VHH binders against Probable aspartoacylase. Designs and how they scored, part 2

Target 1, 295 residues: Probable aspartoacylase, of Acaryochloris marina (b0c2k7)
Amino acid sequence: MNTNHIRQVVIVGGTHGNERIGLYLVKKFNQDSSLLFRPNLTTNCLIGNPQACKENQRYIETDLNRCFIKADLDNHLLGRHEEKQAKVLHEQLGPKGNSENFLLDLHSTTANMGLTLILVNDHPFNLHLAAYLTHHNPQVRVYRWTQENQENAFVSSLCQLGFAIEVGPIPQGILLASLFKETETLIHQTLDYLEQVNRGASPPLPKTLTLFQHLEVVDYPKTSNGELAGMIHPQLQGRDYQPLNPGDPIFLTFEDQTLFYEGCSTVWPIFINEAAYYEKGIAMCLTHKQDISLK

## First folded at step 10 (VHH)

Design s4 (from r2 with F104L)
Fold by ESMFold2, fold request of step 14:
Structure s4 (fold): chain B 295 residues (1-295), chain A 123 residues (1-123)
Amino acid sequence: as target 1 above (295 residues)
Amino acid sequence: EVQVVESGGGLVQPGGSLRLSCAASGFTFSSGRYAMGWYRQAPGNQHERVAIITSGGSTRYPDSVKGRFTISRDNAKNTGYLQMNSLKSEDTAVYYCARGYDFLPGYTEFDYWGQGTQVTVSS
């Protein structure tokens, strides 16, 4: 682990306006910034999409969490609401790819994701922090959402250090107090680690990290007209991070036929039946559970 | 103004061929390693994805058009194409081109859509 100095931590809530846990945590911290005070760490909070938050909607015109490709940030002809908001965030948190800031992007989901860290790169700092958090908070799981030779477009890609936190299950547009408190605890555990780094400490770390590597997405079955033809099978609903073996039920049609998982190997589905993903053609994301060595 | 504009639609007999073009302006397909797609919509239907081409040139087609439709792109002309062969009456629809991006391995989302061009396959 390097002896980096983190210039600031930025906690973003409300990147999607109907994901209220993160929004209201940011509001709480902005109302009383002493709650985050640490003498060796500067922490700031931002609302990612204020207008979408005002409307209690995921977005106004387009998904903000898709707007951070450098070419799009530099293209002033891209003028939809979220494209403009992405440029505002870029001015505040950029240049894209910097290592001086740590970015923590708060999300929530209708899927049974528990407390999930979403990594968008393999930076050793992020992997070490993820290992620390899973060791000190057994509820935490790690999902790696990366691809080779293609620029990441999420808000969290603005900084090399940091990741998204995705918590659920929670319906869109509401709050759940227990999940709110669990998320707040995870934020404090993250800030405690980061302050130790700024003080020059080297927190002890496990030598391996278990994570779930993204493989592919699976859409809902459709009729020839493009209408939904089925639903997540009842035996799969709510079983995020649990194994799905070849031949296991995956969908139930409106004609009461079971469709089966046809893959050749066990996978670990997540984001099962996420409400926001119907428009994206995602019924679930399939992952591969693996252990990686920390160096 | 960022846009994609389709052209080349029209009336064609079953078994015939048609080539659609998709001209981009306000961005270049190569500048951000964008993907391109073609979709169609018949009356009463949802949009159906009929072709995707990634920034790396990989293509994907649903079974309904596989072997008959070919997507391509010419980055120098900032234009994409859909070659449609062996057309059937079931291919009658408004065809839309779209700009996209590969946000995850094997996963493309589309964010700018054309106004569409009508393709009618009838005797």
Scores: ipSAE 0.745, ipTM 0.894, lowest interface PAE 1.2, mean pLDDT 92
Fold by ESMFold2, fold request of step 14:
Parts: sequence; structure tokens; C-alpha cells
Structure s4 (fold): chain B 295 residues (1-295), chain A 123 residues (1-123)
Amino acid sequence: as target 1 above (295 residues)
Amino acid sequence: EVQVVESGGGLVQPGGSLRLSCAASGFTFSSGRYAMGWYRQAPGNQHERVAIITSGGSTRYPDSVKGRFTISRDNAKNTGYLQMNSLKSEDTAVYYCARGYDFLPGYTEFDYWGQGTQVTVSS
């Protein structure tokens, strides 16, 4: 059904330096590149933010995964550490928006996200691969993070083909062997698909793909002085991808008051209580679960 | 060097008005579809966002200033503005402008801030 030829696959780990699963998978593959060998596919690995990885920190000066707007990549006066690193990656993997390379950007999260594919575009190749992966790996879910007329700024936006893989739950700065193995399996399933494409094979695909489309961001409640006023409600914590119905509990205040979801329709929250997102004003992302047709 | 620089602060009586300016250098607001915002910080408080304007011209305000403050931008001059009317003593704060970007619908992050300009409303 598709006939694309992938010039190379690039696996990026350590875009955020304290997300250790991806970093150590890249280190493993660089130590023994035969582990990734497929006769019809070229695969390379790189570390997105080496200095942040050395420090076991998300970033040194600013979030690398916000630095890939074309105007910023072209602006040499933007000289913070991650802005310079983004230009290095752009030279290696660009021009931004190319369709010849396939990019996997490996991330992990403290939220109960399982194995999540984060799509930053609607390219049919990516949707077909996502359908293949969800069919062959029931743990995989698909989140689409798009908006019209606004350029995506993630590392994965450097290439038209590819996406981010976000795995959790896992505390920042550590490894978890079971999640490491599950992530490695997903990488191999991805490479197996890409190998088939480069051989000219047409892997059978399901007719539909279930995905979770981003709707909006919800912040934590705040006092009049700007301090946190509440927490994720216990009935919601850890319930990523589960339905949140109008009137369901969403927050619990420090005064033991329940706050309720006041929307008009059911949503599917994700990134619930992600540790990295307190600084961003994100308590959770709301999504709409939907089926899309692949044909 | 990429920066935003505020000006126009000062001392004003309750009920008065001020207009703050935010001049950008080292980038242009229109080149990357950037957003612009104004924040303030009063003694004893955390930073409060008081206005956002997107690249498309949409604006957002918290209830504390809605109807009294107006954010605008002049892309040709590479400058943003905050018009503050009907000022109250509670509006006394250091006001900061910032460059931002709409990474998702209804969600803006800011990545460059100015040094701030003091606004004092004294009765």
C-alpha cells in the first residue's frame, strides 16, 4: 500500500537528559550496532542532548524539545545551550520537514502512559506504521499532538516520517528493566516494519486506527497568590487514557474539597501529574478518543 | 543578542492609566509566529500572567485585569504594548514582557523575558 524508501532511520535518545530509558537504549545500540542490523535498512543512533544526559537533568538552559521552529533554527543570535544543540541536530537530520529520513525520538514520563506514540503530523506513512504497531503490540497507544497553521517545535518535527515514543510510568533519572525491554521490543517492531517497506513489501494493515487526539491542557488549581491549591484527585491519578466523564472528580484541594470535571463531553486525560510539566502549568492533557480510517 | 525590553513604567494615581512598551531585538515577532505576553510580580506574590496575544491576534486576560488592560502588537515596529486603564493600588508590581509560542491549542510557553519595569499605583 505504500512504496516509500527510507534512506535512514535515526533513533534519538536523551533529548531530555533525565529520561534514561532512551539514553541507555542508544548507548546499548552504539556499543553493538549489530543489534539493529536489517539488510535493507540503515539505522543510526544519537544522543540528543549530551550535556544534559551527563548531568542527569532534563535540560541545561531551556527545553531542547521546544527549539525546532524554523525561524529559531535559522537565528544564530539564539545561543543558549539547547538552541545551539538544535542547530547541530538540524544540520545532521535536516532540512526540517524532509521525507527521506525516519526519526524516532525516545522519551519517558512519570505519568502512567504505557507505550505511547506521539504523532506530530498526519502523514499517511506514520498513521499506517502506528496501526501496524498497535496491531502487533497491544500495549501501544497513539496520541496525536497537532494544530492547524502552527509549526511543530519538537525534535521529531525535523522529519516528515517518524514520531516520538513516550514510555512510562518511570521516575525521572532512573531505569526500569521491564520498561526498558518493552521499549526495545517496540523499536524492533518499528524497524521490522521499515525493513519490509524498503524491501518493497506491503505489510497487511487493519482498516482503522484508534488514536487519542489532543484537545486542551488543564493546569492545577491555584490560590490568589499563585501557589498550588490542589492535587490530582486520587480517583484520577494513574488513570491515563481512561474516560473522564462530566461531573467526575478531577482535583482535590488541600482543604479536602473535590473539584469536578465541568466539560460537556467525555474526554481521555493523559500525562496526568507528569513531574516535568509542573513548571509548564500542565496538570494533564485532555484528548478525544477516535477511530480513523486508513483507507 | 535576542531580548525584549520594557519601558513606560512609573508612578500613577489610582484610576489613572499607563502604557507599557515591549521592544524586541535579535528576532522579529512575525518571523516565527511568536506570541507575546505580559507578566507581573508584586511583593509577596508569584508571577501572574496578565495578558497574552497570539501570532494570530487573539488575546487572553485573567479576571483580575479583564476590561482594564489591553495587549496589542505592532509587527512592523517589532513592539508590543500593554495599555493599563483604571489602575488600582493592587496593580502595583514589576511588569515583564515575554516572547512566547503557541505549542498547542490554548497553550503558550514563554522563553525570553525582559528585565521588567516598575508600575506603582499610590493612593
Scores: ipSAE 0.749, ipTM 0.896, lowest interface PAE 1.2, mean pLDDT 92
Fold by OpenDDE, look of step 22:
Structure s4 (fold): chain B 295 residues (1-295), chain A 123 residues (1-123)
Amino acid sequence: as target 1 above (295 residues)
Amino acid sequence: EVQVVESGGGLVQPGGSLRLSCAASGFTFSSGRYAMGWYRQAPGNQHERVAIITSGGSTRYPDSVKGRFTISRDNAKNTGYLQMNSLKSEDTAVYYCARGYDFLPGYTEFDYWGQGTQVTVSS
């Protein structure tokens, strides 16, 4: 893949239908394509799950952002709404593993994530771009979700180049002007970087990139019957990307018992109390803060 | 159509054993991509995960069944199994098989479920 010239950027909003910032950014850009114009770059915007967006639901039958496993994309027996939609998007954005598109997948979260770039691979181009963006905006954080020999099922995984943008906190189904503008700015900064690359320029980058590497997920406390037995502890609520130390409170039971983090080392929790993750059994994700040397 | 179909349920006495089967169709467990899980639901209770086998073959059990239940797969038959030993009355439930994905260590998502098979443990 030629990383010296990016021909096309695809921006996807509405992968989840009740995350409205991405959807309405896409709508805005589709109404006026000149807003995203760069002389040496083509940018297209797509709605990921139109039906879910119309209904203001996360999804219709299943999570679209889990439907992009290659084996499933090739399986014509899969007939759920989002499985079919995934195939449509694959046709447009793919083929998976050999796409030349740069892909931005826009999301929002109820968790206090701020501005987060979610990387699903270790492609140097993406790391350099992430470093560029974090340098221009110190509020931007980088979450890396990579595992060896495991295929990612996200729409962002269709393309080697690109990442997801995750912004919060924002309740499901609403818009916040501040996050809307910040996301828009981040998109423009990304396009500016790509344009510079296409012009043969080398944007200045820091020597190191700070990122948060995924470690594990943590579920809520549960009863023997699988029901919720507690909540995020008040001292942890909203403390995304802040250090959590062994012995720190993590949960509060309905009987007012405090449960503590029993790990052996400091971690940095994210997606704390994300509404969409209750059905997934995820109270938070734990990460390790790392500095990556950029070559 | 992608399907998983459970079988092998029935009535058994406390202390007895039962082996459940999960026949997969429309996909293959042996692809190295899919995990398999067993869940159970007793009347009035939530679904409880009782076993997982990852795409890599690692297994996980909750304390409630650890040491008594064993999950496995036969790739040649494209079938999953749940061996249940030392059964107790509290193990009475509808047992479901599910296809899953391993996205992260210690975390598996499931997307296709069977219709379930009834297991009753009673003297």
Scores: ipSAE 0.383, ipTM 0.740, lowest interface PAE 1.6, mean pLDDT 94
Fold by OpenDDE, look of step 10:
Structure s4 (fold): chain B 295 residues (1-295), chain A 123 residues (1-123)
Amino acid sequence: as target 1 above (295 residues)
Amino acid sequence: EVQVVESGGGLVQPGGSLRLSCAASGFTFSSGRYAMGWYRQAPGNQHERVAIITSGGSTRYPDSVKGRFTISRDNAKNTGYLQMNSLKSEDTAVYYCARGYDFLPGYTEFDYWGQGTQVTVSS
């Protein structure tokens, strides 16, 4: 894959149908393609899950953003709505593992994630671009959801180049002008970077990139019956990307008992109290903040 | 089509044992990043995950069944199992097998469930 010339960018909004910022950005850009024009770059915008978007639901039958495992993409026996849709997208964006596209997957969250780039691999091009974006906008955070010898099931994993943009907090099904504009700005900054690369330029980059490496997920406290037994502690609520130390409050039970973080070292929780993750058994994700040297 | 089918449920006395089977079709457990899980639901309760086996073979159990239940797979038969020993009345439930994905260590999501098999523990 030639990283010195990116020919095709694909922007996907509406991977989750009730995350409206990406959807309406895609709609905006499809109405006026000149908004994304770059002389040496072609950009197409797609709606990831049109039916879910029409119904203002996260998904119809299953989470589309879990349908991109290679084995599943190659399995024609899978017949659920999002499984079929994933294959459609795979045909357009793929093939997984050998795609020439640069892919932006737009998401939003009810969690206080701010502006987050989600990386699903360690491709140097993506790391450099992430560094570029974080340098130009200090509000941007980088979350790396990848480990050695693991396959990602996200739509963003279809392409080696690219990443997901996750913005919040925003309630499901609504729009916020500020986040809308900030996301749009990130898209343009990304396209500008790609255009520079295509012109043979090397944008100046910082020597290091700060990112948050995924460690583990944490579920809510549960009863023996499998029901919720507590809530995010008020002191932790909204503190995404803030350090959580051993002994810090993490949950509050319905009986007003405080549960504390019992880890051995400081972590940085994200996706705290994400509405969509209740069904997934995720109260938060824990990350480790680290600086990586860029080569 | 893709499906998992449970079998082996029935009536047992307290202290007895039972082995449940989960036959997979339309996919292969040993391919991709597939995991297998067992869930149970008693009347009036939520679904409780009672066992997970990851694609790599790691197993996890809640305290409620740890030491009594054992999850396993036979890749050649494309079948999962739940060995249940020292059964208690509170283990009475419909038990479901599920296919899952290992996205990250310690994090598995499930997307296909069977119709379930009834397990009743009673004197």
Scores: ipSAE 0.733, ipTM 0.882, lowest interface PAE 0.8, mean pLDDT 94

Design s4 (from r2 with F104L)
Fold by ESMFold2, fold request of step 14:
Parts: C-alpha cells; structure tokens; sequence
Structure s4 (fold): chain B 295 residues (1-295), chain A 123 residues (1-123)
C-alpha cells in the first residue's frame, strides 16, 4: 500500500458505556450508513463495550481503555469481561500497530475539554490531520498522551493512524444535543480529510500545530485516612486549557483554606474535576503548551 | 489464572524489620513492562499505597514510609519484595501486593491484587 492510503476508517463509540455521545453517534451511523458514504473512503462503526453501554456504566469489571497492551491481548488467562472484549476488538481491528486502518475512538468527559483530540503517538499523518482539524474547527484542541519506552494501552493504540476524540463538558450517562452535533461535525471533517488523502488531493496545512503535551497528574488533597480533604478551587473549575501560574489557587479545603500551585513554571491543566478520575487519583492533568513545526 | 501472592508477614517489635515477598503467576512482570506495588490497610482506614516500582526500576513512596520501606523486584524469579525497616506500631496493617501498569509518566493503575499478609508491630 502507498504512503497515506487508508484502507478503512473505524469509528468506535461506547468504549466507556456511560459516555453516550459516541455511543449514539455510532448507533445513528449504523442505522443509516449513507450518512458516512464517501466514494474514496470506507468507514465502519463499532460499539466498544456493548454490555457496559446496556448498563449505562463506564465498565463492567475493569476499564476497557486500559486493556490493549499486547502482552495482555495475547494472554488468554486474563478473562475479565473487558479483557475478553479487548481480544474481540483486537481480532477485528488488529494486528495492533497496523498502518492500513484509521481508528477514531469517541469519548466524552464531565471536564470542560471542548473538542479534544488525544494523540498517543507522533505519527506525521496524525499530526498533519490534527493541524488540519484545529485550523478548520477553532473549538478543537490537541492533547498528546505519550510516555517514553512504554506501550500505550488505549483502544486507539490498535492502529498507528488515528486518535481518541474527547468531548465535554457533559454529565455521565446523558446526551447533550449541541455537543452531539459538534462532535458529528468533527467526525465529518475528519472523514473529508481522509477521503482527500485517499484521492491524492491532500488539503493545504498550516506550518505549525499548537498542542498540549502531558506532563503529570495531580491528585486531590487527602487526609491521613485517605479521605478527600479538598476540592478544585472555584477559580480553576472549568478553566481547562487555561494557564495556571506559580502561586495561583488550585484547591479549596473543607476548612476553607486555599491551596496554591507550587510548581516553578506555568502549566495548562485539563481534565479538571473529571468525575471518572476520582477513583484514579486524578484531580487534573498538567500539560505544557507548545508549537510543533510541520513540514 | 492470573494471581499475585504475598508472604513474609508476621509479628515484629517496634524498630524491627520485615521483608515481604510477592510471587506472580499466570503472567510475567517483564512480558508487558508491568509495574508492581504494595498497599496496606489498617482497621478503620482506606487502602494506602506504600510503594511502587516500574518496569524500569523507578520507585515511588509516600512520605509516611519514605526512607524506611524499599521496594524491589526480580524479573527472573517473577517476584517482588518490600523491605520494611524501623517499623512503628502505626505500620500494623494487612499488606497487599498488586500488578499495575504505568499509563502516563508518574501515573500507575493496578488491576490484580493479592489476598494480603498481616504485619503486626507490637511488643
């Protein structure tokens, strides 16, 4: 196959069963596949975790979006519900790391993330597409979720090409029509780009891409017994992608004491107060805003 | 069957030491670059993480045990260890080992847990 030829696009919704925007977009497209028709692009849709979707729960036994390490996919002694489902998806969408398919994994969040693309690699194709989308859709931001020498475990890592789309804010388990339509528009912009690539008519790209590189996670303050001791400070709540400077408020304790950011440099917090992340010990993710040169 | 199994708990006087072991079966810690961790739970408390070791050998400890506890692993034996020194009565708890994975820098999630081993620090 030639460079940049996409054999098919796979859109996954309902990787987390209570993230309903992606689930219902997949249901809509499966009911009327003509909505996705493009003569130079094949597009298919899948529901990632059907049982969790039926229950309107993030997962049944374990987080599906942590189950795609190759060693785990190959280990048939790992038999929890989501571990079995990951093997089903691997059979459908693998081999892991293929470059022939483009995978678009739809997620939503209670955090004020707008329309976020989550990149799990630095493949030039993904960077170029991200630049196109941010240029043509000013609501789009790009978050890079990478770690040196460590395999990514998200469903989106099954393919070299593609990424997750994370949209918010939206409460768990519900739909919001405006965000649904904004997400659908972003999907079509993505598919239009991919079709143009397949027909040899790649659109012009900006010279740079602004993205937010993951730095670290920050947990909520806790008591000695492990109980919550504070909350996201009101000044920070809902301010995803905005700068947090040394000395700015970050938490408010239940005793009405303000806690301040003590880092030595400005960061850009995201996933601020994400409901699914209390169980994970994540109050927010800190990022570094940077420009990437495209060639 | 994927499992981690603790051993080496017991009774020790304040100021003493214990070494816990964590044996894995049904997977190998090196096959997927897994992390290993130790947690503890005393009566009336939630689980507290007391040590993490990554596949690359980096370690992390909370302030409550830093300088007193040391986590290590032997990939060839598929086994991890927790060396606990200068034990205090407050360290009395059930200690659990766990398999985990570093999904982001400095961020580990754990997905398989042992049944625990009792450590009691008293005279």
Amino acid sequence: as target 1 above (295 residues)
Amino acid sequence: EVQVVESGGGLVQPGGSLRLSCAASGFTFSSGRYAMGWYRQAPGNQHERVAIITSGGSTRYPDSVKGRFTISRDNAKNTGYLQMNSLKSEDTAVYYCARGYDFLPGYTEFDYWGQGTQVTVSS
Scores: ipSAE 0.746, ipTM 0.893, lowest interface PAE 1.1, mean pLDDT 92
Fold by OpenDDE, fold request of step 14:
Structure s4 (fold): chain B 295 residues (1-295), chain A 123 residues (1-123)
Amino acid sequence: as target 1 above (295 residues)
Amino acid sequence: EVQVVESGGGLVQPGGSLRLSCAASGFTFSSGRYAMGWYRQAPGNQHERVAIITSGGSTRYPDSVKGRFTISRDNAKNTGYLQMNSLKSEDTAVYYCARGYDFLPGYTEFDYWGQGTQVTVSS
């Protein structure tokens, strides 16, 4: 794969049908493709889950953003709506493991995530681009989603180059002009970087990149019969990317008992109280803040 | 068609043993990619995970069954198992197996479930 010349960028919105910012950005750009024009770069936009988008639902039968395991993509016996849709997208954007596309996957969250880049690999090109974007947008944060010896299942994993953009907080099914514009700006900055690369330029980068490395998932407290037994503590609610120390409050039970974080070191929680994650048993993800050298 | 099918349930005396089977079709459990989980649901309760085996072969159990239940896979038969020993009346439930995937460290999602098999522990 030639990282000195990016031929095609693909922007996907509507991977989740009730995350509307990405969907309507894609619609805007499809109405006027000149808005994304770069002389040495082709950019195409597509809707990830059209049916879910029409119904303003996260998904129809299963989470599309879990359907991109290579073995599943190659298995014609899988027949759920999003499994079939994943195969369609794979045909367009793939093949997984050998795609030359740069992929942006647009998402939004009810959690106070701000502007987040989600990396699913350690490709140096993506790290450098992330550093570029965080330099131009200091509020942008980088979340690294990696697991040793485990394949990623996201749509973004179809391509080695690219990442997901996650913006919030925003309720499901609505639009916010501010987040819409901020996301649009971030897309343009990404395309500008790629255009510079394609022209043979080396954009100046910081020496280090600050990122948040995934550590673990935390579920809500449960009763003995499996029911919810508590809520995110008021002191933690909305404090995404803020340090959580051992002994800090993390949950509040329905009986007004405070549960505390019992970890051994400071962590940085994200996706705190994300609405879509209740069905997944995720109250938050914990991360570790790290500085990595780019050179 | 992708599916998992449970079998081996039945009536057993307290202190007895049962071995449940989970036959997979349409995919391969032993590919090193998929996890497997056993769940149970007693009347009036939510589903409780009683065992998990990750794609890497690591196993986890809740305290309620630890030391008594063992999850395993037979690669040649593409079948998962739950060996249940020292059974108690409180183990009475419908038991389900499910295909899973380890999306994050310590976090597995399950996407295909069986119809379940009844286990009754009674004198």
Scores: ipSAE 0.841, ipTM 0.920, lowest interface PAE 0.7, mean pLDDT 95
Fold by OpenDDE, fold request of step 14:
Formats: C-alpha cells, sequence, structure tokens
Structure s4 (fold): chain B 295 residues (1-295), chain A 123 residues (1-123)
C-alpha cells in the first residue's frame, strides 16, 4: 500500500443508528461537499446503517460493528439486516485486507470518553497520524484495540488506514453542539494531515505517542441466576481514563456493599457504564497507559 | 441458513452423566475461527454460560460446573460437545449451544443460538 498518496477518504456515520453526531455530520457534508474539499484529496461520506438511523436505534437485528469478519462477509447464508448491510459496505469500502481507502468511522458513547481515537492495528501511518492529532489537540486520547492473531470485526477493519472516532459523554439519540463541533474539527485536522502527505510534505510529529492499550473487559457483578447484582461505584462513575488503583472502589451492590478493584497494578478504565454494553456484559474496559516511540 | 442444533438431553439420576451435541450448519468453525459456547436456563433464571471454547481451543468454566463439565469440538464434523458428569439437581435446565467469536482477550460474543435441549436431573 502506498502511504505517500491517499486517494480517497471515506467518512462513515451512523454505524450505530442512535449515535447521532456522526450521522448528522455526514448529512451536513453531503449537503455541501465543499466543506471537506482538499486540492489533492477526495473525501466521501456515507451512512453505515440507514435503517437503524431512520428508527433511531443502535441496530435493527444485530450490531453492525460486529459483522465485518471475513468469513461472515463471504457467507451468503447470513441473512440478518446488518449482515447484509455489512456486505454492502464491504463492496463499497473494501475489499478487506486490500483496501486503499482511508476510513473514519464516527461513534459516540454515553461514557465520559472525551475525544478518543480507536486503533485496531499497528500500522505506522495510523500511529503517526494519531500522534499528530494528539499534538494538535491535547484532549484527544488514543485507545488501541488489538489482539494478536485475531481478526477485528469492526467496520474500521475494512481498511488498514484509518480509525474510529469515539466521542462522549452523550445520551443515545441526541445531539450536543460542543461534541459535534469538536468532532468536526478533528475530522478537518485529519484531512489537513492527509493533504500535507499528498503534497509530499512531512507533518511535524512528536517523538512519542501516549496511548491506552486494551487489557481486559470487566462485567457487572451478577447473582447466581444471572441477574445484575450491582452498579458502577459512585466514585468510579465518569472517571474514564483516570487511574484505578488496587483497592479502589469499583462496584456498589444493591445491598450497599462496596466491591473493590483486586488487580495488582494501576489500570485506566474506559467505557465506564456505557449503556449499549449492558447487553454485552461489559461494565468497563481496562487499559494500560503507555508511551510508544515513533520512527 | 446458519444454525446450530442441540441434542442429547434427557432425564438422569443425580451423580449421572450426559453428553450434549451441537451440530452446526451454514458455517464452519475452522474457516471462520469461531468460538462455541454452552448456556443453560432454568425456569425463572437468566441464561447462564456454563462453558466456552475459544477459536484457539482454550476453555473456560464458571465455578458452578468447573471440574464436572467439559466442552469440546470436532472441527471435522463441525460439531460441539458438552460432557456433563456428576450431575446435580441444580443442573436441571434447558441447555443451548451458540456460535461465538473472540472479539477481545477473554471476551467472546455469541450470535447464533439453538432451540435448546432439556436436561432433567432427578431421583
Amino acid sequence: as target 1 above (295 residues)
Amino acid sequence: EVQVVESGGGLVQPGGSLRLSCAASGFTFSSGRYAMGWYRQAPGNQHERVAIITSGGSTRYPDSVKGRFTISRDNAKNTGYLQMNSLKSEDTAVYYCARGYDFLPGYTEFDYWGQGTQVTVSS
């Protein structure tokens, strides 16, 4: 893949139909394509799950952002709405493993995530861009979602170049002007970087990139019959990307018992109490804060 | 279509054993690198995960069945199994198998479920 020239950028909003910021950014840009114009770059915007967006639901039958496994994309027997939609997107954005597109996938969360870039691979181009963005916007954080020898199932995984943008906190189904504008700015900063690259320039980069590496998921406490047995502890609620130390409170049971973090070292929780993740059994994700050297 | 179908359930005495089977069709575990899970649901209870086998072959069990249940898979037959030993009355439930995928370390999601097979442990 030639990373010296990015032919096309694709911005996807509405992968989840009730995450409205990305959807309405895409709508805005489709109404006026000049807003994203760069002389040496083509940018297109599309809606990931149109039907879910129309209904203001996360999805119709299944999570679209789980439908991009290669084996599933190649299986015509899969007939659920999002499985079919994933194939449509694959045709447009793919092929997976050999796509030349740069892909931005826009999301929002009820968790206090701020502005987050979600990386699903270690491609140097993406790392350099992430470093560029964090340098220009210090509030931007980088979450790396990687598993060795395991295929990613996100729409962002259709392309080697690009990442997801996750912004919060925002309730499902609504818009916030501040997050809308901040996301828009981040998109423009990304396009500026790509334009510089296409012009043969080398944007200034820091020597290191700070990122949060995924470690594990944590579920809510459950009873023996599988019911919820507690909530996020009030002292932890909203403390995404803040250090969680051994012995810190993590859950509060319905009987007012405090459960504590029993890990051996400090971690940085994210996606704390995300509404969409209740059905997935995820109360939070734990990460490790680390600095990586850039070449 | 894509589906999984359970079989092998029945009535058994406490301390007895059963072996459940999960036949997959419309997909292959090996080609898709899928995981497999077994769940059970007793009346009035939520679904409880009783076993997972990852795409890499690692297995996990809750304490309630650990040491008594064993999950396995025959990729050539595209079939999964749950060997249940030392059965107890509290193991009485409808047992379901499901196709899964390992999206994160230690985290598997399941998307296709069977209709279930009844297991009754009673004297």
Scores: ipSAE 0.850, ipTM 0.924, lowest interface PAE 0.7, mean pLDDT 95
Fold by ESMFold2, look of step 22:
Structure s4 (fold): chain B 295 residues (1-295), chain A 123 residues (1-123)
Amino acid sequence: as target 1 above (295 residues)
Amino acid sequence: EVQVVESGGGLVQPGGSLRLSCAASGFTFSSGRYAMGWYRQAPGNQHERVAIITSGGSTRYPDSVKGRFTISRDNAKNTGYLQMNSLKSEDTAVYYCARGYDFLPGYTEFDYWGQGTQVTVSS
C-alpha cells in the first residue's frame, strides 16, 4: 500500500547563495509564516547555505548541492563548510530518502529555463504532482535525471518526495520581480496539491506527462591548451527546451566558424550557457522529449 | 584528514615510462561509488583532464594521451594509478590526482585534489 501522508513540507532557498529568488522567498515566508498556512499541511522554510547567502556567492568552499551522498554525510572527516552544512541539513531532514517529508529546493539560473521542475527519482507521487503542476501552470517544464545505480547528490535527494525548482533566466546575485511572483505562485500550487493529499483527496490528473529526460552533457569547445575556443551559437542561445536538429548550429568559435550539432537525432538542450557551469565543463545538457503515461 | 596524495613523479627521457600513484586517506573510493582522475598543468596552460576511471571501472582519455596512458585503481589498497608510456616532452607538467563522483551519465565532477607531483620529460 502506497498511501502518502506528508508530515511536513520543507522549502529550501539559498542552497546556492547567489540564487536570490529562492532566498528571498524563504525570507518573506519566515517574516510572515501565515502566507503558507494550510489547515491540513505543515510547512517550514529554511536557508540552505546561510554564509554563502550572506556573501552573495554560490558557495564558500564547495558546492553544497553535491554534498548529499550518504557516504559523505556519514564521514565526519569531511569538514569543509558545505560538507558541515550538509550534515546539519541531514540531521534536520533525514534520514536520506525518507518518504514522510516533502522537500522543495528553490534554485535560479542564468539559462532560459522558465519554471523547471528537476526530478531526481521516478517516484509516482512526484510524477503525479509534476503532471498536476504542468496542467495548472503551462509555464512549467519537467526535467528528469535518474540513473539506476547512481546515488543523487542534490539536497533534494534527502527526501524521496519533492524536487528542485529551477527558474530563469536571471543574472546571478539579483532579483527579478516577475520570476519571483511566478515562483511564489508555483509554490502555492504545490502546497495546494499537497494539502489535498493530506486531506485524503485524489486531485484529478491528466493521463500523460511530457518530460525531458537527461541524455548527456556537452562542453564548450577548447583549444589544445584547454582554453575556451568558442561560445554558444547565437541561434541557440536562449532557446532552452527547443529542438536541436542534426546539422543545426551549436557553437561559434572566436574565429567566426560555426560548429554544428553532429548527433543523429533531434535533442532538446537545456541549461544553455549557465554561468555556474563554465567551471564544471557543461555548455548545455541534452535531453529527450517524451510523453509518459500516468495510468 | 581527507586527502589524495600523489607519488612517483620525476625526470624521465623521451620514450620512457613512469607510473604515478594516488593514495587516498580519510575515505574509501568504493564506499561512496567515487571516481578517480588525473589532471596535469604545464606553466601558462589551463589544467587538462588526462584520465578518468569511474566507480564501475570505465576509463576515458583525451586524444593527447590515448594509447599511451592507462588509469587503473586497486580498491583493496585504496590507491589509483596512472601508467605513462612513450612519454614526450609535451607531457612535462605537474600531475594532480583527484577524487570525484559520476554525477550525470558520462559526466564526472571532482571535489578533492592532491598537491601534485612533477613529471619532467627531457633528454
Scores: ipSAE 0.639, ipTM 0.852, lowest interface PAE 1.8, mean pLDDT 91

